# VHH binders against Triacylglycerol lipase 1 (LIP1): the designs that were tried, part 12

Target 1, 373 residues: Triacylglycerol lipase 1 (LIP1), of Arabidopsis thaliana (Mouse-ear cress) (q71dj5)
Amino acid sequence: SHLLHGSPVNSLCADLIHPANYSCTEHSIQTKDGYILALQRVASLGPRLQSGPPVLLQHGLFMAGDVWFLNSPKESLGFILADHGFDVWVGNVRGTRYSYGHVTLSDTDKEFWDWSWQDLAMYDLAEMIQYLYSISNSKIFLVGHSQGTIMSFAALTQPHVAEMVEAAALLCPISYLDHVTAPLVERMVFMHLDQMVVALGLHQINFRSDMLVKLVDSLCEGHMDCTDFLTSITGTNCCFNASKIEYYLDYEPHPSSVKNIRHLFQMIRKGTFAQYDYGYFKNLRTYGLSKPPEFILSHIPASLPMWMGYGGTDGLADVTDVEHTLAELPSSPELLYLEDYGHIDFVLGSSAKEDVYKHMIQFFRAKVKSSSW
Short names: E, the ipSAE of ESMFold2; O, the ipSAE of OpenDDE; V2, 0.75 times the mean of E and O plus 0.25 times the DockQ between their complexes.

## First folded at step 4 (VHH)

Design H01 (from B06 with P102F; framework vhh_7ocj_1; at its last look DockQ between E and O 0.01; V2 from the best seeds 0.00; counts 0 for: pae E 17.3 > 2, grease 25.8 > 24.2, SAP .703 > .668, placed apart)
Fold by OpenDDE, look of step 5:
Structure H01 (fold): chain B 373 residues (1-373), chain A 119 residues (1-119)
Amino acid sequence: as target 1 above (373 residues)
Amino acid sequence: QVQLVESGGGLVQAGGSLRLSCAASGFTFSDYAMGWYRQAPGKQRELVAAIYSGGSTRYGDFVKGRFTISRGNAKNTVYLQMNSLSVEDTAVYYCAAEEYLFWGEYDYWGQGTQVTVSS
């Protein structure tokens, strides 16, 4: 009985799901390293007697489970999946405002922020999958976006995790980042923003912090046009409703750790899909190797069905890197390439229902065993 | 040079109290988690208490509210107030410092201070 620790300070159900007239229940799980994560179970309010297969939605960097519900029910993937009869589960990783914190650490402890996407993959996502699997007694459909896909690739290299997954749909799939083209991201990497943040005594990346905003502004000053901040960090988006930006900013962005940013920067600089690089000596102590071990994509079972949606104007999930991922996978994923789509379009695009989600749902339905739905 | 110097140990009767101190030098104290460990003869070293950089605390299961860990950043000192001591608490107590949680391994250790609780 996962003891529901106290009422979350913030409820995704209350904020976005209930107001849209959908059913929603709050769940919590504790990771092995002591973090308390938030899960929401979402269903359509209708005469449907039986829920379909479980789908886990895994959000990207600086986001949370709310990103799947920020648009209308006709535009948001979370609602769309519910309407199609899926048993929708929403994950919220550590550090997000919807998560419940840690059993012993507070967010004021730097130790609370000593994690990267590797930890999100090996603990948060893996344990969310296990939790859903245990409840549903069925394999899980997995959806990831951006960093959510990094986590998914890493987690699926683990046989015990892969065995619990029926199929995976990856939006803006990332396992390599060395061909990133987003101008502000390149600038941040070049200027070693992570080191600057550490020098300021910060252990988290929170864009709601005045200090961090000033720092980022300083990176733009005299070097690039950051007026369109979203474009500068993600590339051009074709179908994003800019008039809703203020509304989105009520919910996004969510915090991440400096260590996570450093790990992502390592990916960019080295062109590797590997565990966190602690440097030569600490790697020897931690891994018994001078270099961190790589996540081997070929360890993902070839039998695991995969679907990937990716765009031509994505400044983070560059087509060259996506092709690199595809070359290393032992399977042949079903691919949806949209030339004009950017990084955010896949989760907040106004036309994503028709352009992206319809195809994803068709893919999932084809993988549902006739006896289970 | 990094130094952790424990003090405050000694002989005490059951039901009594001791306050251990660990004076730290040679590193940025405020950035480190500090911990107390103990090792009794023939037993494994075990966590007594830890205090993290932000002030959060963790205690061993055997503590049961009897001990309190605190830190004085201005003095670069970590304290362990031990109340209601029992014979089972007899051990060498070690001060430890860790910058980041890494597999339960601390960066620095003190030499230890003997705590003996008599019946």
Scores: ipSAE 0.088, ipTM 0.596, lowest interface PAE 2.0, mean pLDDT 91
Fold by ESMFold2, look of step 5:
Structure H01 (fold): chain B 373 residues (1-373), chain A 119 residues (1-119)
Amino acid sequence: as target 1 above (373 residues)
Amino acid sequence: QVQLVESGGGLVQAGGSLRLSCAASGFTFSDYAMGWYRQAPGKQRELVAAIYSGGSTRYGDFVKGRFTISRGNAKNTVYLQMNSLSVEDTAVYYCAAEEYLFWGEYDYWGQGTQVTVSS
């Protein structure tokens, strides 16, 4: 919270993108529920006759748009897409360092944090897509990672959103979380850590918070080997440069809401892909139903091209849950399965350009040539 | 092999007109953005005009409505009509082709044609 309160807020363009010799402009939108979100527009500096197709990059939980640019231009998806001529747009959801504003609320107000990933899908992502669609007068390409994929699935069940999207590429796709295997995540869910942080009066999850650090430390005493912390929260990662972790920590993690964590923990406990569960009586008042409405994957248009990359050692986007998602989709996405890849390798892996991104770009290029944009 | 061949350059007095042509071969012409650039001695190459496969056009700020780009897809040819020429328009004019998706790899250039405006 201290990064947002009273701290100077550096722009992503200035910190990571201009120094790498790429074009970058800062943009903002206001969601219908009052949040002020930052976007960045990134392109290569080469002489161009026309801007290429727009691509929106949507980050995951505790991340922000910086994740797409933390490695070199030859390794980072954001730079690589720009080098291939895409009109790259970077989305930053509410509550992140880049998107901390609201028309009436401060990030110290509990009401500022009263949202979950369903609001990120229905407001943040949907309205970013609308903004890009309005500017470009063309359908957009969508990339999501982790929570960015839950957001994408939920948003794409909405016809008005899906009609603005040309194709989607989903890294570490999650909608069901029945088979999460990351040990610290399983422990936190079993111990109801989400309920404990609410009882302590917390409304945001900020890993720099002294109280949250104490809670994580207490979980590590005698329960797990916290010296291998990243593996404990994501599963094994083969392929990122671990010597750069101190550098990555200059930019990440970013805050999220306690309600969002509670929503994700509900999905792990219940095996659902649904709106927030308020309990029987509040569900009736909120939804008119005793259980929260499910998101229905078959409502995503069968004609919407999809590509998915997932890994065999990912402790969050488990292969079994990915297969469950595939069984419910009305289409057959193009698939890239990498047995040795983990959750972080898809965004920070040093070989991800060759192993992952070239295939994603080939998929996008094929859809551009067959489109009428 | 891709070929872009410019023609129509030459000497013209200030206030006069020229029409440049660029014949293209070796690629699917209708899939490419076509354009004209110019380069005066000691200066960087700058955009004069572009025309996209759908017919949309773009002009450099210095053109100020004096030039018109067009394309004949059936003849694989792009044209630049240059009116109200001034001495500052003296340069080598280059035809260019760019596939809008595969930027950098498919950028092609002609050898250029000299345009000289005498007063």
Scores: ipSAE 0.000, ipTM 0.170, lowest interface PAE 17.3, mean pLDDT 86
Fold by ESMFold2-Fast, scan of step 4:
Structure H01 (fold): chain B 373 residues (1-373), chain A 119 residues (1-119)
Amino acid sequence: as target 1 above (373 residues)
Amino acid sequence: QVQLVESGGGLVQAGGSLRLSCAASGFTFSDYAMGWYRQAPGKQRELVAAIYSGGSTRYGDFVKGRFTISRGNAKNTVYLQMNSLSVEDTAVYYCAAEEYLFWGEYDYWGQGTQVTVSS
């Protein structure tokens, strides 16, 4: 007998969507490298004569698809899109509590955690898009947040993926990270915490781990102000209900791989948008090159409509790095800049429906072939 | 210096059993996936069995139910228990180690051990 993991996880449909009186069905796909990913399909209850266009919601780092449904139906993007008639699909990347399966490996195998956002882009996101395209027989709309945007930019440089996407809306867009201003993140990068975690034999990051809590607490002693931990890792947020934080902590954060964090730290140190850097010798074996290949933003089709929402107090998707991304894209996206919005406000802000989501929906509707839907 | 040293091969009659061992040195054994491959003359090398760092296993279709892979991390050794051997199992068996990043292109290989099954 083997002990694979702790208590079983309930479905996202059962936990957050059915209780809100929405239709929800659980789906799964198997990636080419063997991971089993959960997807949810969400719709408003009531008779519908036809489904609207498919939209895929892709979450960020240390989150899962639950993030789109933690607030009320009037505030949460997942519910709002369903109410507006979209065929809403929710992605959950490998390693989250909803996507802990593999055809051969278990989450207790170190090899289960041998991935970074590159693999999330090339396998998880690309294959979820392919699945939706095959089911709907139509191009899909894509929404990404935070790391979901890193995945989106990388995947959309691939012609076979880009051809399946009608339009993309990217919240807190990231392809460059060298101007990160979040104090705790800057300190962790400076101290090479990613290398120390690998040396300690850790393969996953789980914030419920005592070891990771102790490492963070140690960094805060004498070197930075960690009084507001969330502000220290994301920047200031204006607009979510702080009384809900304990409720949010029942669902977030989700685990990620140490290799993924290492890859993000490589982006911060080098200022490049590239595949994982194994070091000189291993790069030559893996890529045939001494340095990892870059994802070239100008390879995204100029004809693919894009919309971006970003905030002035975001400590991760810094305005300077967003402007670098804009300079590298083959065509100008539609932009929504909110001076007072932080990283988390775009998914959990109580004002986000009026400030953000209405504009995103107007953008998507302008790209639909027929408005009679 | 990395070394993989196979042992336990030899001649056995059909229906018999053999246990192969592979002693590893020069790397952190518990962090590596370990595998057994075989190659018969004039045939391509094929996967026999693999065992991952946490103990999950994978088998080639032709050996599933007859062969068992296991690992002893304290002894830096991977084992292949071969039961109900047939003439078609005759091959050179290779021990391999990888960091998973090169699945199918193992980082390290042993020199191989001959297994011959007579009718």
Scores: ipSAE 0.190, ipTM 0.659, lowest interface PAE 6.2, mean pLDDT 86
ESMFold2 (binder alone), look of step 5: mean pLDDT 83; pTM 0.844

Design H02 (from B06 with P102L; framework vhh_7ocj_1; at its last look DockQ between E and O 0.56; V2 from the best seeds 0.00; counts 0 for: pae E 14.6 > 2, grease 24.7 > 24.2)
Fold by OpenDDE, look of step 5:
Structure H02 (fold): chain B 373 residues (1-373), chain A 119 residues (1-119)
Amino acid sequence: as target 1 above (373 residues)
Amino acid sequence: QVQLVESGGGLVQAGGSLRLSCAASGFTFSDYAMGWYRQAPGKQRELVAAIYSGGSTRYGDFVKGRFTISRGNAKNTVYLQMNSLSVEDTAVYYCAAEEYLLWGEYDYWGQGTQVTVSS
């Protein structure tokens, strides 16, 4: 059993779900490499005849499961799905403040932070899917945002994972990053921020750290305008409520690892969707190859229904890269393109319910088996 | 040159105690996880104890609270206090240093020290 019993250090249920008058239960699972993850099960209160199929929400980089619940119940995808009768599950990957840590490692150990999105895909997401599959009588609907989609693409190349998924909805889908246009991200890559962070003795990326904030500020000084930090790192957002930024900052951002940032930078620099590049000698030792193995998108079953929402002003999920992803997939995903939407609009946009989630839900409903809901 | 030099092994009676030491040189000690492994005749090498860079520890299942691993970064030394030793603990004990992937993924091993527990 992957389920561990205990009280979470931080409770998403208590923080955001219960106050909004929704049902919420805390769960935990242990990954094969020893990390203890947090899952929340969310439902609407009130009489319902039958619970719908399970939906797993997978958050992006520097976020956690809280991002799905930061707006009102009428605006937040987590609440909206619950109101539509879905069995909503929220994932929190390792390193987030809602996760439970590790069975032996402390967050002060360098080894605790020795992971990348590859590990999040192969362990965290895969095992969350398996956990839900084991306790439900149906395949899982998967929703990912940003890095959550990177994880999803990688995980779904594994047949044993793909067979547990009924359909996937990918917000700001990323498997390639070599056409990123966010100015601060480009600057970070160019200046090798990951190396700078390591030189400072840091192993995690935590934007709540004064040291890291100063470092990032130094990248902006005399080079670019970083007064609008969100725009500089994600591109322009059309529908983001800037008046709520202080509220969002009570919860976001969450930590990630330096190794994860390095892996993402590798994607940007090389234009590959591959395992972590350790360099020539270490790759030979680790993979038996001089170059890291690629994740093959065509290994995702053509029969797996996919829906993708992407925007024209997204500085991270660039349209060119999305088209590259689509060209390599063996299926033909249902597409929602919004010209004026940016990266954050898909999860925190005030009008996302009508512009995005309505279509996603229609897609999911069309894929639900008649006998299951 | 990287060196791991074990000491403190020897012959001890069942129920007795030993303290192993491993002096490390030639690398940045604080960046490495340190560990003790053992190999008995005809058996596979197995983890006895590990101490990570932040001080977290891990022990083999057979240890059952009898052994304690510690590290002195100022002296670049890792220690293994072994109490309540039994005949089954007889083995060559090896000191190991492990650098994880962000810092080079190197594994270094000592030459080993013999621990013999007599009945």
Scores: ipSAE 0.104, ipTM 0.602, lowest interface PAE 2.1, mean pLDDT 91
Fold by ESMFold2, look of step 5:
Structure H02 (fold): chain B 373 residues (1-373), chain A 119 residues (1-119)
Amino acid sequence: as target 1 above (373 residues)
Amino acid sequence: QVQLVESGGGLVQAGGSLRLSCAASGFTFSDYAMGWYRQAPGKQRELVAAIYSGGSTRYGDFVKGRFTISRGNAKNTVYLQMNSLSVEDTAVYYCAAEEYLLWGEYDYWGQGTQVTVSS
């Protein structure tokens, strides 16, 4: 077991939320395939007669629930939603530092890392949504960012999950990835870095590991400028405070599985929104099909309200791929397009409260059925 | 070429013990999950025990503490110690391994070894 270097990590409530003078409790759930996941429940200490509707915050790749609380309370979506009276719940997918447990496996078992984002959607997110629905006895509001949006799209194709969701707000929505423009990502896919990592015997990905950092550096030499690594991975970000990068690195990144990275690289190479491709014979054995089954966006209920925020300089959730997703959805989501916003600006942007979150909150409030809230 | 060769099966009286062994070759043994399954006539194949690459173990509910899986990574061998056997344990026992590059269910199976418990 390895922890992120740079600071001790006890719990999200203790590290970021209690010090900001917010209410926070730690919760644990078990997925049907045995993973033990951490959730946090966050509320403002301000006066309210009753708790507002539940909102689940679902982070992206190499992030965890901390991302929603890394800026000040006036800038961070997690704090802002709590201040607006929402019953805020924070999800942490398997493999992050907050969710490292399993009923039979340890994080030193290679089998602990045998999953991809499809398992995060079908098990982690589905179980989180069920848990919130059961506790609140009401439909929940869902917020996803990046990988959290892939998970949301896939999970919402399942009628049982969609029935528990009142509305979804998706930041940097991803289902198709065949137009990614982040230069280091393009290079890593072209060079088959995912296969190289498997050949080195790695089962988890941590961008801070000495071996992976050296491999990524060698891909940069003589081929592309990697001096701003974040820009190389995500595209240009206009609006988060780059002076805070060392502070953010005290908390992020979090690990993910090698299989998850391979699945994402399959999507980039093939332009698919589908289950993991094991190759012809194992696909046939696993799925009864020679190719992996696709996730069908039109299976998401047309009645489910959706809101989407996306940026013109996002090198991962490219505008072309977002438009492809919109064309396949059965509904017409409410859209917020910000020409200068990049991938990270939607979660860490210093002006994101005004530029993004006020519009998301307005959308959610319009879907609430109770006048007491 | 991957090979899994079971041994140690046979006839045993109820209440007795057997130790099954599975010798593995053709892959890096210490990096793989190993398991034992059993199949009685007319029944589905069921998990008896698994031991993961890091040493964590899992048992079928019917085992009730009677069996112990272990692995000798230096000898490329997985073991199943079976105690307090009953007639209901009569089955063919299969060794299995999961190939890490393919991720999924157990990819390799042995030929099986018969265990017969008489009362």
Scores: ipSAE 0.000, ipTM 0.266, lowest interface PAE 14.6, mean pLDDT 86
Fold by ESMFold2-Fast, scan of step 4:
Parts: C-alpha cells; sequence; structure tokens
Structure H02 (fold): chain B 373 residues (1-373), chain A 119 residues (1-119)
C-alpha cells in the first residue's frame, strides 16, 4: 500500500466497509466543472423498519471519506451513524485517491489541480448535497470536519445550498485561521512556502513524496520543535490510539492542490474568509473587484440549526478563531467544547463516541421530523 | 508582455492539409493550457482543440479524427495539424492561452490567421 500520483480510484466499500459487515454501495457524480467524485452509501446490516434521514460526511484537508471508518464500528462515526439508523453518505472531494477522474483532464495535467476549498464548496459539496437531496427527496444532515467545515460555511452562505440542508454538525469549525498555533504550520506561513512550492512548478501536495519529507526535515533543523511531526501540524491530540498510526498511514494522507494550500495560507495571513486572492489585476478580471469577495457568515439562514464541537488543544481550529466565527453567525449554534481534544481526536479518537458523537446524534435526532424518522 | 503569434494559414483545396503554429512569449509556456478557436463570417467563435499542461486534449465534435493538437514546450509553440479539410473549415483561427482552466474562455488571444478551403 503506498500513495503515488495517478493511483486508480480505490473502492472504499470493499476496503473498509464490507469487511466490517456493513452494506455499502459506490456512487459517482460529475461536477459542473467536469470532476468525477466518488460517494459511498452505508447502512448497517440487520433488521430495520424505516430508512433514516440522509447524512453527508465531509472530510478535511489531506483526508478522504475513509477517515470516518478507520477505527472499529464502535468507534468510527460512519459506522455509529449507520447503527443509529441514518442513511449515511460519504463524500470524497476532487484530488483524493477516490476522486481522481475528470471528463477531459488527467491528474497529470496541472489544470486538474487548479482549484481551492472555494471550488470544493461551490462544486463538490454543493453538488453532493444536491445529489443526496435528489435521491432522498428530503433535506439532508451535514457533518463536516476541519476543511469540511470551511466548505460547509462557504456553501451554506448560498441560498440554493442552504435550502437543501436540515441541520449541520461541524467538527473543528474553521472560517478564520489567523490564530493558528501549530508550530510547523506557523513556520511554513512565515517562510512563504506556498509561494516557493508554486515557483518550483508543483501543483499538488503529496506528503509521501521524498522532496516534501526532506523539506520538513530542513525546517525542523531550524527554530522549531518537530520531534512529534503530527503535533507540529495539528496541535496536541489526547485520545486517538497511537499504536494504529502505521495502519492509518495506509489510507491517509490524500493529495490536495497547491492552490488550495495557498488559499488556506491567505486565510492565515489576512484573517479573512474570502474567495481566492489572485492579486489586483487578475481579481479585477475574475471578480470585477480589486479584492476577492468575502463569504459573509450572516448570509447563512438564522433558521438553519447548527452544532459545533471543538477542542482546546487544536492547533488549527484555534478557540479564538472559533469564537470569532460564533460572533459572526446569525444565530448561536449548540456547542461542545472539550479542553483536552485536538484536531484529529474528533475523527480518530477512541473516546469520541462517548465524548462527541453521542451529543451530535442527540442534536440530529432533535431536528428530525416524526414523518421522516 | 504576453504575445501569441499565429502562422501557417492560407489557401488550400478541399481534402488537403495545413499545419498552424502559435509562438508564445512573455509567460512560462509549459504551465499554460493552449487552445485553438475559429470564427467564420456570421458565426460565433467556437473551440477547435485544446491541449493541457500534461498533454490531455479536447476537440470540437466537427474536427475529431481530422485535426490533431500538439505542443512543443522547448520551442514555446502549440500546433494544429488539420487534415481532410472541407470548405466548412474556412475561418479565422485564433490561438489562446489559459493559466487557469476556464471553460470556453482563455486569458490571452492571438490576432488570428485566415484559413480558406476551396472546392
Amino acid sequence: as target 1 above (373 residues)
Amino acid sequence: QVQLVESGGGLVQAGGSLRLSCAASGFTFSDYAMGWYRQAPGKQRELVAAIYSGGSTRYGDFVKGRFTISRGNAKNTVYLQMNSLSVEDTAVYYCAAEEYLLWGEYDYWGQGTQVTVSS
């Protein structure tokens, strides 16, 4: 098992879900800009009288839908939601190993990688929501983690997307990033490594490449504590089983675009939640404005129920930035704050069922209409 | 700064062949998608062929199997090999360059080169 550029789309159903004795079907959609995205539909095996409401799981940066199934059925959110009767759907954004197709482009074309989380929000997430809505004939529940929450906030500012969503549960919520504390990430932003990677002619990020490994080693020889690489990029995690790291590395990380990393670095440097900044002249051509348009959180319908889970040791979704997001939302979400939880604990933590997922399920159940479940 | 210069157009008889070239300057050629569009009198401009940075190609339905787009990154040039030409291929052919993929729109355009196919 290794991660190579141009790897074929694997079957998440066959690799992780069928072996755990769950029902799983592979689906695909074509985005308006031509990307072919894989989705999985998951259900528990056993007696059931009625299908529950559809829920879409949207992963974060350098992950794919496999993250929701890497732990046992008792610990993994995807399996837990299926066991609670939800109609579970799993998204995989463009550029991940599950979503490498395009109607015209190959992943060897630089143009295949000309996207950022803005495009993931406006195409990938919006069209996955539309697909689920069309199949179920009902509003969907949305779960996002990390970059999945950036995508969710941006997409939900669009009325045509928000009208298809019944409620959203956001783990490690991000709309602002200017208080990132993860040491390696701070160093990379300070050194403008996003610009250096573009200058080197790179268009995708694959952390398994020898060049990226050497770059990280070079940064660690400077004024930075990199003894624990994961802690250096996410902040401290309390609660996942570190003995499984080698197993997790068979599946994570997945590739992402250089443009996406540049967009995230723009968020860190500027403290704004906005479309991609091309620079003065290209912004004028692209947007008709000298600055990129902002996503305005108050445009999310105040009537849309939201729940947010966030951690005190998260080096990416910093508490200060979460509080900024809360101040700008049109209504107060239900909140779960866990002082000792880090960024990864919300998806891979062995304690997350008791600490996080039970509260999320209770929130969703309170929003389900009797007629649907 | 950016310049696209088309060449190779002219008069040709039906069933004949032409090769168009577009020499590019002012940008890192290998990073751009390159395309050919055409416009006949009284008609809208339409896509003939495109070639992306990694070599993937796209063709208009009316030219598939007859035209071939290629690129020479060492010479900063994109080519359109036009075979089995018909009178309906008569048009001004425009070279285009796109830094980022925008469907149907390119960042930079050449001045065009006339192709006339006689019966």
Scores: ipSAE 0.147, ipTM 0.633, lowest interface PAE 5.5, mean pLDDT 86
ESMFold2 (binder alone), look of step 5: mean pLDDT 83; pTM 0.843

